# Ledger of designs, part 2: VHH binders against Uncharacterized protein AF_1994

Target 1, 207 residues: Uncharacterized protein AF_1994, of Archaeoglobus fulgidus (o28285)
Amino acid sequence: SVTVGHTTVYYTNVPDAKAEVLAGYLQEEFGFTSDTDILLSMSGNEYEVRIPSSYSSPSEVEESFKVYFALLASRVSEEVFFGSPVKLVLVTHQNDELFAVKNQYSFEKAGRVFVYFKGVDREQAFNLANYLESLVGENYDWDVIFEQSEGVYHVVPFVGINDASELTPEMENSYQSMATELEDVLGGDVVVHLVNFEGYEVAAFEG
Below, E stands for the ipSAE of ESMFold2; O stands for the ipSAE of OpenDDE; V2 stands for 0.75 times the mean of E and O plus 0.25 times the DockQ between their complexes.

## First folded at step 1 (VHH)

Design n1 (framework vhh_h_nbbcii10_fgla)
Fold by ESMFold2-Fast, scan of step 1:
Formats: C-alpha cells, structure tokens, sequence
Structure n1 (fold): chain B 207 residues (1-207), chain A 126 residues (1-126)
C-alpha cells in the first residue's frame, strides 16, 4: 500500500508510481482528515478506484454528488492515468457498491476553470478554458462541459441558480456576451447552456 | 479563494432557539454564490459531524438524522450569507459549529469541503 496524508491506496495489478499519484490526488481533491482506504485495481485496460463513504444505500447518494463524481472520473482518467479508462465506485464501509461511473470526457484547465470535452480538438478546449479564466480569474472554481453536435459548439457551464426565474439581467447579459464572443474564439456557431449542480438545464444563449 | 466567517453562537437553554450566520467573500462577477455550503459541528470528545448542507441554488438540502425537523439551513445569495436556524435545542447539540464551502457540487462528507470558517461555540445548558 501507499499513503499520502490520510489517504491510503491498496492496489493490485497497478504500478507503485500510479498508486502514489492517485493517493496524492485524492488527498488533495477530498481533503481527508480521517484515515481513508482507497482500493485500486485494473481489469483489462480499465482502472477501478473504490472510494468509501458513510452512505448505507444507493438511495442516499445525492444527485449533485453523482454529477460531481462523473466529472471527477474524467479528471482522474486524464490527470492520474494518462487518459486510460477509469471506473470510480463509491462504496460503503463494507465495500458494497453504492454508485459507479466511468470517465466520459477528456480534460483541460486554466487556473481553476475545468473544461470537460468530447468531440472537439484539445486546442479548442484549451482556448475555451483560457477565455473563461480571463473572465473569472485564476482562483474561481468552475466546471464546464464542451461538446460539438451538428456543426454547433455546445458550452455547458455549471451555475448556482435553480431555474430561469433566478437569472438576473446581469447574468443574462454576461452569458449572451459570452456566447457571442465564443463564436470568434471557437470559430463556429455556439450555444451556451447553463446547467445547475443537480444537472438540469436552466437557460440557453445562442451567439 | 473563499473566506468564511461564522457568527451567532452563544449560550441557550434546552428547548431554546439560536440562528447561526456565515458570511462568505471572494469570487468574481460570475460567482453568484456557486458554492455548496454546509454546517458541521464538533462536540466535546467527539469527531466532526455533518449537520446540514445546501446546494448553490438553495434547491437541495441535507440534514443529519439527529437534527432533522429541528434545524433549517438556508442561504441568501444576494448577501453571500449562509444560515442555520436551530430550534428545540438539546444539551447534545453543544458543539463548535463550522461553516464550510466546496466547489459547486453538494456532498455531505466533511472531508470533501475545501474552505472552512473558524467556528462558533454553541452551548446548550440550563
């Protein structure tokens, strides 16, 4: 096993160096203050990471956590395992599965702006991350999904409003300007979709 | 970076009520209170436990079984302030109460919160 802070990774069929990187990554990500045992294994070409929780049943897992966990799987794949397939499993103290996700996206970042992308060029994702960081600064935590469909770029920032009735005129003006400016940055038609932390779309803005 | 400051702690009688506040600062014009926020407590001789949590929009809340029906978590995003209304207080609620914030997503484990306040003491005794 290998330990970083309060995170201990137990592993089989995985190189020591990868287990150590995972331990440090999860210690930083979750900030564990109590000893936490992570199980890491590989089957075929897929890494499985089992992360314990105090939940007792699948029904207790919040929808917002499921969204977060799916995005985390993509970051773990890219940042720890060099883009290899990853399955993250949330487990009970007895190692019973509560919720599992596989990585869905590639990943780029600028500051604390995290861009999860699929079906677009990495350079476009990098340009998007830098553009967004220029608006919010290097210390702002922001998750953004970035995809292309039917010749249109879809940019999906996660926001802290529940529905469209909570949109202020300032927010509407800012996101409309963003959609328009991103058409120049990305070189095509853009739609910006605001999604809340429970995963529901609250508004969309066309450039 | 987010800074959190708690207030409102003090001495109350069993059965009484108390409201805690947590003022948050930091972020940009796009922040609009995008952090998930929670209240955690540490009683004398006990570990840190989650009390309540609220999503960025205020649409989703979590309560520990020990406080459900007695405590109410709320937030005012226009003031970047988190509240905990504590009713029907018991001696067992005596603890240092901390507010904490994490990026966006709601998750109830204390270890998943990145930004913490200094804590405010709540004592429930006669």
Amino acid sequence: as target 1 above (207 residues)
Amino acid sequence: QVQLVESGGGLVQPGGSLRLSCAASGGSEYSYSTFSLGWFRQAPGQGLEAVAAISGSGGSTYYADSVKGRFTISRDNSKNTLYLQMNSLRAEDTAVYYCAARRGYFYSLPSSYQYWGQGTLVTVSS
Scores: ipSAE 0.042, ipTM 0.448, lowest interface PAE 5.9, mean pLDDT 85

Design n10 (framework vhh_h_nbbcii10_fgla)
Fold by ESMFold2-Fast, scan of step 1:
Structure n10 (fold): chain B 207 residues (1-207), chain A 127 residues (1-127)
Amino acid sequence: as target 1 above (207 residues)
Amino acid sequence: QVQLVESGGGLVQPGGSLRLSCAASGSTFSYYSSYALGWFRQAPGQGLEAVAAISRSGGSTYYADSVKGRFTISRDNSKNTLYLQMNSLRAEDTAVYYCAAKYPGSRFYTASEYDYWGQGTLVTVSS
């Protein structure tokens, strides 16, 4: 096993260096102040990371956590395992599965703006992350999905409103301006989709 | 389904210290790891004011100017608990203190952006 801070990773058939990087990564991500045991294994070409929780049943896992956990899988894949397939499993204290996700995206960042991307160039994702960080500053936590389909760029920022009734005229004007400006940044047609923290689309803006 | 419960309030002398805790009722390891958390307070007859906030990962913190250098916010995601260490307490710190939670991605000091709230714990600073 290997320990960083309060995070101990138990592993077999995985390089020590990778287990150490994972331990440090999860220590930073979750901020554990009590000893926490993580199980790491490899099945085929996929790394499985089992993370304990106080939950007792799958029905207790909130939708917003499921969204967060899915995005975390993509960051762990990119930042710990060099883009190798990763499955994150949330488990009980008895190691029973509560919820599992696999990485879906590649990842870029600027400050605390995290861009999860697929089907676009890494340079485009980097440019998007820097543009968004320039609007909000280096300490603003922001998750954004970035994809393209048939020459249209889809930018999907997660926002703190539950439905379209909470959109103010100022928000509408701001995101419409963003969609228009992103067409210059990305070099094509852009649609900005606002998604709430449960993963439901609340509005869309075309550049 | 998630309920925030504050504890640690009480009567303390000026210059004293208190540690407030905020724990979620029921199962909630994931709640603290997916949400940003903050402390707000309300003195009698006044509105809510932000005191301190901490990001999902703990990498970013906010403090109101009135409490900088005296209060420290921290979180323990393994214990599903948010803390506020309050040192050098003053009479003007007397208020009901609320913990609150919001998903990441917006300003830490805007009360309207917080989705879940505790019921509050009273802190009285008096001789």
Scores: ipSAE 0.011, ipTM 0.328, lowest interface PAE 9.2, mean pLDDT 83

Design n2 (framework vhh_h_nbbcii10_fgla)
Fold by ESMFold2-Fast, scan of step 1:
Structure n2 (fold): chain B 207 residues (1-207), chain A 123 residues (1-123)
Amino acid sequence: as target 1 above (207 residues)
Amino acid sequence: QVQLVESGGGLVQPGGSLRLSCAASGFTFSYRSSYALGWFRQAPGQGLEAVAAISWSGGSTYYADSVKGRFTISRDNSKNTLYLQMNSLRAEDTAVYYCAAKPYYRSWSYDYWGQGTLVTVSS
């Protein structure tokens, strides 16, 4: 096993170096202050990472955590395993499965702006991340999904409002301007979709 | 190091008001690293009691039945500060008040705690 901080990774059929990178990554990501045991294995070409929680049953896992966990799977795939397939499994202290996700996106970042993308060029994702970081600064946490469908670029920032009733005129103006500016940045038609942390759409703005 | 520091406690008469603040250092209030924040209290000779909690966005709050309608929890993520507005204070609210942070998405496990600030409600 390997330990970084309070994170210990137990691993089978995985190189020592990858287990150590994972231990450090999860220690930083979760900020564990109590000793936490992570199980890491490989089956075929897929890495499985089992992460313990205080939950006792699947019904206790909040929708916002499920969304976060799915995005985390894409970051672990890109940043720890060089784009290899990854399955993250949330488990009880008894190692019983509560929730599992597989990576769905490639990943780029600028500062703390994280862009999860598919069906678009990595360079476009990088340009999007830098554009967004220029608006919020290097210390602002922001998750954004970026994809293309039928010739339209869909930019999906996660926002801290629950529904459309919480939109201010200033927010509406700001995101409308963003959609228009992104058409120049990305080189095509853009729709900006605001989603809440449970993954529900709050509003959409066309460029 | 990661620290939470409470302030704003003191002596107040029944029916009075106090505003507690909790300043965080060593980490940022964000949905990735500070999903939920809460206030807990411990009265003399009693156990620890949850008072109020707030999600990262401020869109979801919890209040204990004993304080509901009198206390308001709020947060300012840009200032890394958590607040508890305490109105209509009663002698039974006398306690050391602690702020605590749940640094990521999971159940009520709070891993970061402040040193506490004393609130005394007495005439």
Scores: ipSAE 0.006, ipTM 0.271, lowest interface PAE 9.7, mean pLDDT 85

Design n3 (framework vhh_h_nbbcii10_fgla)
Fold by ESMFold2-Fast, scan of step 1:
Structure n3 (fold): chain B 207 residues (1-207), chain A 127 residues (1-127)
Amino acid sequence: as target 1 above (207 residues)
Amino acid sequence: QVQLVESGGGLVQPGGSLRLSCAASGFTFSRYSTYALGWFRQAPGQGLEAVAAISSSGGYTYYADSVKGRFTISRDNSKNTLYLQMNSLRAEDTAVYYCAARYSGSYYRPLSSYDYWGQGTLVTVSS
């Protein structure tokens, strides 16, 4: 095993260096203050990471955590395992499965702005991350999904409002301006979709 | 909807230690959080005092001068819980301790702020 802070990774069929990087990554990500055991294994070409929780049953896992966990799988894939397939499994203290996800996106970042992308060039994702970071600064945590379909770029920032009733005229003006400016940045038609932390769309703005 | 529930208070002798916990629901302590979280206290007959705070990104922490070096704020994202580790406790640390969440999301312009507070937990430092 390998330990970083309060995170201990137990592993089989994985190089020591990768287990150590994972231990440090999860210690930083979750901020564990109690000793936490992570199980890491390789099956076929896929890394499986089992992360314990205080949940006792699948029904207790909040929808917002499931959304977060799915995006975390893409970051772990890119930043720890160099883009290799990853399955994250949330488990009880008895190691029973509560929720599992596989990576879906590639990943780029600028500061703490995290862009999860598919069907677009990495350079476009990098440019989007830098543009968004310029708006919020280097210490703002922000998750954004970035996709292209049928000639339209879809930019999907996660926001802290629950539904459209919480959308102010100031927010509407700001995101409308973003959609318009992103058409120049990305070089095509853009739609900005605001989603809440449970993954529900609350508003959309066309450039 | 944001809810905060404190626990861990009690009686402790001067020089002792306590760890307060604040369990959150209605949001997660992760990259999706736009909430700044903090601990405040109110001593008997005194006003509310900020004790420690941690930003949504975790990149900023604040400590009141009276507790700097003795108290540590931290979070466990897997448990959705905020902690305050209190060491080297003094009689003047006796107070009701409150957990609070401040919606700090901003983009182009500041967003409306939400202030949510727990019910409080009593800490008594006495021999």
Scores: ipSAE 0.005, ipTM 0.243, lowest interface PAE 10.6, mean pLDDT 82

Design n4 (framework vhh_h_nbbcii10_fgla)
Fold by ESMFold2-Fast, scan of step 1:
Structure n4 (fold): chain B 207 residues (1-207), chain A 128 residues (1-128)
Amino acid sequence: as target 1 above (207 residues)
Amino acid sequence: QVQLVESGGGLVQPGGSLRLSCAASGGSEYSYSTFSLGWFRQAPGQGLEAVAAISWSGGRTYYADSVKGRFTISRDNSKNTLYLQMNSLRAEDTAVYYCAAVRGYYRSLPSSTYFQYWGQGTLVTVSS
């Protein structure tokens, strides 16, 4: 096993170096303050990471946590396992499965702006991350999904408003301007979709 | 299903310190640890302002620019308690401070309307 802080990774069929990187990554991500055991295994080309939680049953896992966990799977794939397939499994203290996800996106970042992308090139994702980071600074946490379909770029920032009733004219003008400016940054038609942390769309703006 | 009760407010001189506590009742360690928690404040004649928030894991903290470097948010899941350590207090920190909870995730300091459960508030007065 390998230990970083309070995170100990138990592993089979995985190099020691990767287990150590995972231990440090999860210690930073989850901020464990009590000793936590992570189980890591590999079957074929897919890594499985079992992460214990304080949840007791599947019904307690909120939609927002499921969204977060799915995005985390993409970051773990990219930052720990060099883009290899990853399955994250949330487990009880007794190691019973609560929720599982596989990585869905590639990942790029600028500062703390995290871009999860598919169907676009990495350079476009990097340009998007840098553009957004230029608006908010290097210490602002922001998750953004970035996809293309049918010739349209879809940029999906996660925002702290709960529903459309919280949209102000200032916010509407700001995101409308962003959609328009992103058409120059990305080189095509853009729609910016604001989603809340439960993954519900609260507004959309066309460039 | 949680009730939040704040304590630790009071009168303090500029430059002083206070530690606010928010105790959850009706929850357990397992239930409480799934909540993301925050502190909000309302100064006389002003709206609710986000002060600090902490993730369900305790691994991520978020602060309003006005309190960065002076305030520290923390949680103790074994005690079902949220804390706000307030140092280098200024007259402009005078407000009723509210503890708030939401069953959910965020990656930025969220608005007050994102939170579902609220305490009654505790008054902090910073004056000479």
Scores: ipSAE 0.043, ipTM 0.429, lowest interface PAE 6.3, mean pLDDT 86

Design n5 (framework vhh_h_nbbcii10_fgla)
Fold by ESMFold2-Fast, scan of step 1:
Structure n5 (fold): chain B 207 residues (1-207), chain A 122 residues (1-122)
Amino acid sequence: as target 1 above (207 residues)
Amino acid sequence: QVQLVESGGGLVQPGGSLRLSCAASGFTFSKYSSYALGWFRQAPGQGLEAVAAIASSGGSTYYADSVKGRFTISRDNSKNTLYLQMNSLRAEDTAVYYCATRGWYSTKYDYWGQGTLVTVSS
């Protein structure tokens, strides 16, 4: 096993170096203050990471945590396992499965702006991350999904509002300007979709 | 280097008013923000209690039942500052008040201030 802070990773069929990187990554991500045991294994071509929680049943897991956990799987895949398939499993204290997700996206970043992408070029994702960081600065935490379908680029920033009634005129003007500017940055038609932390679309802006 | 610094606490008589400020540095309150901003308090011998919260957009607010109608949360993005206007203060409002930010992982408050003491007494 390997320990970083309060995070101990127990591992099978995984190199020591990867277990150590995972331990440090999860210690920083979750900020554990109590000793926490992480189980890491490789099954077929996929890394499985089991993370304990205080939940007792699947119904207790909030929707916002499920969305967060799915995005975390993509970051763990990219940052710890060099893009290899990853399954994250949230477990009870007894190691019973509560919720599981697999990585769905590749990942690129600038500062603390995280771009989760598929069906687009990595260079386009890199350009998007740098553009967004230029708007908010290097210390702003922001999760953004970036996809293409039917010839249109879809940029999906996560926002801390529940519905369209909470959208300020300043936010509307800013995201409308963003959609227009991104058509030049990405080289095509753009729609910016605001999605709340529970995964529901709040508003959309066309460039 | 994210820091939150509270100020504005002090001694006040029952029925009086105070305005607390929370100055943020190391991150920007932004029109694009995913952060929630809130005030918590801890009275002597009691646990931590959520008092009020405001979405980073400024559009939605939360208040604990014990303070609803008396306290108002607000923010000024140009000053990177969160405020709590406390009116009609009662002895039971005596506590150390903390400001905090929350990322979007629903149960986690990521950054906390040092706290400012509010004493309501004659």
Scores: ipSAE 0.013, ipTM 0.319, lowest interface PAE 8.2, mean pLDDT 83

Design n6 (framework vhh_h_nbbcii10_fgla; at its last look DockQ between E and O 0.66; V2 from the best seeds 0.00; counts 0 for: pae E 10.9 > 2, unsure alone 63.2 < 65)
Fold by OpenDDE, look of step 2:
Structure n6 (fold): chain B 207 residues (1-207), chain A 124 residues (1-124)
Amino acid sequence: as target 1 above (207 residues)
Amino acid sequence: QVQLVESGGGLVQPGGSLRLSCAASGRTFSYSTSYALGWFRQAPGQGLEAVAAISGSGGRTYYADSVKGRFTISRDNSKNTLYLQMNSLRAEDTAVYYCAAGPRYYFSGTYDYWGQGTLVTVSS
């Protein structure tokens, strides 16, 4: 086992260095303040990470947490396991499975902008991340999904609103401008999809 | 639909400590890394200043240089409450302190929801 802060990783068939990086990564991500045991194993070419929680049943797990956990799987794959397949498993303190998810996206970041991309080049993902960073500066962490379908780039930022009626004119103008500017950055048609933290779309802006 | 209510403010001597609380209602705090909770303050005759912020997941904290090492931001999602532990208080910490919630614009002031504020006075 290896311990970083309050996080202890128990592992089999995995290099010590990987377990240590994982321990530090999860300690930083969750900010555990009490002793927390993580189980790390490997099946085939896939890493399985079992993370305990205070939930008692699958029905208690919020949709927003599931979305967050899914994105975390992609980040852990890229930043801890260098792109290897990862399965994150949320478990009870008795190691009963509550929720499981595999990494779905590749991952790029610029500053505190996090771009989860699929079906697009890493270079484009990097360009998107840099553009967004230039807009929000150093004081903003932002999760954004980036995909391409039928020649259209879909940029999907997570936002803290649940209905289009919550958009101010200022916000609308900003996101409309973003869609237009991104067409120049990416060299193609762009649609910006605002989604809430549960993954539901609340508004869309075409370039 | 989120309402934030601050409490814990009051009069304290220099070097003293206070703990502010922010109770949220209407919905629970998000676990998303795109969501943030924060504290701001406004001293008499001055503008709004960012003090501290915490990510929705709770693992990432951010502080203004003026309060680093003295203030600690934390949250309890089970209680839907945000906290600010203030130690080694100084006269220049005197201000109305506001709780905020929304997208992770940590120090930009673009939070979606704001509390009514609680007054902290540091004086001998």
Scores: ipSAE 0.038, ipTM 0.492, lowest interface PAE 4.1, mean pLDDT 88
Fold by ESMFold2, look of step 2:
Structure n6 (fold): chain B 207 residues (1-207), chain A 124 residues (1-124)
Amino acid sequence: as target 1 above (207 residues)
Amino acid sequence: QVQLVESGGGLVQPGGSLRLSCAASGRTFSYSTSYALGWFRQAPGQGLEAVAAISGSGGRTYYADSVKGRFTISRDNSKNTLYLQMNSLRAEDTAVYYCAAGPRYYFSGTYDYWGQGTLVTVSS
């Protein structure tokens, strides 16, 4: 096994170095302050990472955590396993499975902006990440999904409001401006979709 | 909706320590990408100053230069509580301290929910 801080990874069929990177990544991501045991294995070309939690049943897992966990799978795939397939499994302290996800996106970042992309080039994702980073700077993480469908770029930032009734005029103006400017940055038609942390769209802005 | 209640303020001598707590209800302390949490302060006659922030997951922290190395922000998801450990306190740290919750994707401190504040006085 390998330990970084309070995170210990027990692993099979995985090189020591990758297990150590995973331990450090999860220690930083979750900020564990008590000893936490992670199980890591590989079968075929897919890594499985079992992460314990205080949840007792699947129905206790919040929708916002499921969204976060799904994005985390893509980050772990890219940051720890060089884009290899990853299955993250949320478990009880008794190692009973609660929820599992597989990475769905490639991942690019600039500063604190995290771009999860599919159906677009990495260069386009890089350009989006840098543009958004220029707007928000170093102080906050920003998760953004980036896809192309039917000739339109879909930029999907996660936002801290629950529904459309919480939109402020400042938010509307800011995201409308963003949608317009992104058409130049990405070189095509753009829709910006604001999504709450439970995964529900709260507004959309056409460039 | 998120409700935030601060506690732990009081009178402390220069060089002393205090630990502030912020009890939260709602979705703020999940293991998700939900609200970032932060501490702000306002000294008498001064504007609001950002002090520290922590990501929804708890893994990333941000500090104002004026408090780096002296203050530590942390969160405990099992207790839905945000903390600010303040060490090596100085007279200029005297302020009302507020905890706040908002989307961690906004850099300007677009915090939608605020506590009512707890007073910290650093005086000999």
Scores: ipSAE 0.000, ipTM 0.252, lowest interface PAE 10.9, mean pLDDT 82
Fold by ESMFold2-Fast, scan of step 1:
Structure n6 (fold): chain B 207 residues (1-207), chain A 124 residues (1-124)
Amino acid sequence: as target 1 above (207 residues)
Amino acid sequence: QVQLVESGGGLVQPGGSLRLSCAASGRTFSYSTSYALGWFRQAPGQGLEAVAAISGSGGRTYYADSVKGRFTISRDNSKNTLYLQMNSLRAEDTAVYYCAAGPRYYFSGTYDYWGQGTLVTVSS
């Protein structure tokens, strides 16, 4: 096994170096202050990472955590395993499965602005990340999904407002301006979709 | 990682009010309604005392008997920030106040994340 901080990774059929990178990555991501055992294995071309939790049944896993866990799978795939397929499994203290996800997106970042993308050029995702980082600074945590469908770019920032009633006119003007400016950055039609942390759309703005 | 930073402490006269803030950062925290958020305090020469808590998933609140009716705990989902509104302050409220985050069940077991504390002095 390998240990970084409070994170210990137990692994089979995986190089030592990758287990150590995973241990450090999860210690940084979750900030564990209690000893935490991670199980890492590989079958075929897919890495499986089992992460323990205090949940006792699948019904206790909140929707917002499921959204977060799915995005984390894409980051683990790209940053730890060089884009290899990854399955993240949330488990009980007894190692019983509560929830599992597989990576869905490629990943780019600028500062702490994280862009999860598919069906677009990596360079476009990098340009989007840099544009957004220029608005918020290098230390602002922000997750954004970036996709293309039928000639339109869909930019999907996660926001802390739960529904449209929490939108102010100032926020509406700001996101409308963002949609318009992104058409120059990305070189096409853009729609900005605000989603809450449970993954539900709050509002949309066309450029 | 999850980080908590308290602010808003200071010197206030008995009967006055203060609002403490706890700014949380980290992607795990933003997405998880599993985090119970709470305020603890430690007065000079005393042990750590639980003051108030708000659940992550249910929006339920808890208050210590010594502060019920005077303190209000709340959170701002758009700013990832926990607040403690402290009214009708008494000399015995003088303490270092700590913000903490932990499992959904609060004031039981250990909280996993702690801020560095902010001093509140109630004195004329």
Scores: ipSAE 0.162, ipTM 0.561, lowest interface PAE 4.4, mean pLDDT 87
ESMFold2 (binder alone), look of step 2: mean pLDDT 79; pTM 0.810

Design n7 (framework vhh_h_nbbcii10_fgla)
Fold by ESMFold2-Fast, scan of step 1:
Structure n7 (fold): chain B 207 residues (1-207), chain A 122 residues (1-122)
Amino acid sequence: as target 1 above (207 residues)
Amino acid sequence: QVQLVESGGGLVQPGGSLRLSCAASGFTFSSRYSYALGWFRQAPGQGLEAVAAISYSGGSTYYADSVKGRFTISRDNSKNTLYLQMNSLRAEDTAVYYCAKDRWGSYYFDYWGQGTLVTVSS
C-alpha cells in the first residue's frame, strides 16, 4: 500500500508510482481529514478505483454527486493514468458498489476551469479553457463540457441555478455575449448550453 | 455526505444578541463541492427566507435587507463551523434558523440542518 496524507491506496497489478500519484490526487481532490482506504486494481486495460463513502444504498447517492463523479473519472484517466480507461466505483464501508462510472472525455484546464472534451481539437479545448479562465480568474472552480455535432460547437458550462426561472437578465446577457465571442475563439458556430449540477439543461444561447 | 448541526438559539429580549453556530461533519467529496454556506430562517406559518451567505474563502458575503447592519456571518474552515452573530434583535427575527450549503459557489442552497429556534420576546 502507499499513503499520502489521509489517503491509503491498496493496489494489485499496478506500478507503485501510479498508486502514489493516485493517492496524492485523491487526497487533494477530496480533502480527506480521516483515514480513507482506496482500492486500485487493473482488469484488462482498465483501471478500477474504489472510493468509500458513508452512503448505505444506491438511492442515497445525490444526482449532483453522480454528475461530478462521472467528470472526475475523465480527470483521473487523463491526469493519473495517461488517458488509459478508468472505472470509478463509489462503495460502502463494506466495499459494496453504490455507483460506478467510466471516463468519457479528454481533459484540459486553465487555472481551476476544467474542460471535458470529445470530438474537438485539444488546442480548441485549451483555447476555450483560457477564454473562460480570463472571465472568472484563476481561483474559480468551473466544469465545462465541450463537443462538436453537425458542424456546431456545443459548450456546456455547469451552473448553480436549478431551472430557467432562476435565470437573471444579467446571466442571459452574459451567456449570449459568451456564445457570440466563442464563435471567434473556436472558429465556428457555437451554442452555449447551461446545465445544472444534476445534469439538466436550463437554457441555451446561440452565437 | 455533509451533515450540518445548528446550535445557539434561545429566548432573548428585544435589542439583545445571540450567536448561532453550525458544525459541519461527514464525508467530504471534493474541493469542487465547495462550501458557500448560508443561514435561512422560517417564522411560524411563513416560508423560508434567506438571511445571510458567505463564500468558501470568506471573501464574499450576502445579507437580506432586513438584517443588514445587525447580523454578521463568518466561517472557520479549520473548525468546519459557520457562525451568525445576531445583534439588535427584533420580534420579527423570531424563527427557526437553518444553516445550508451551496451547490458549488451559487447562492442556491440545499439545507441539511435540523434548525435552532430563536425567540425574541419581552
Scores: ipSAE 0.015, ipTM 0.232, lowest interface PAE 7.0, mean pLDDT 82

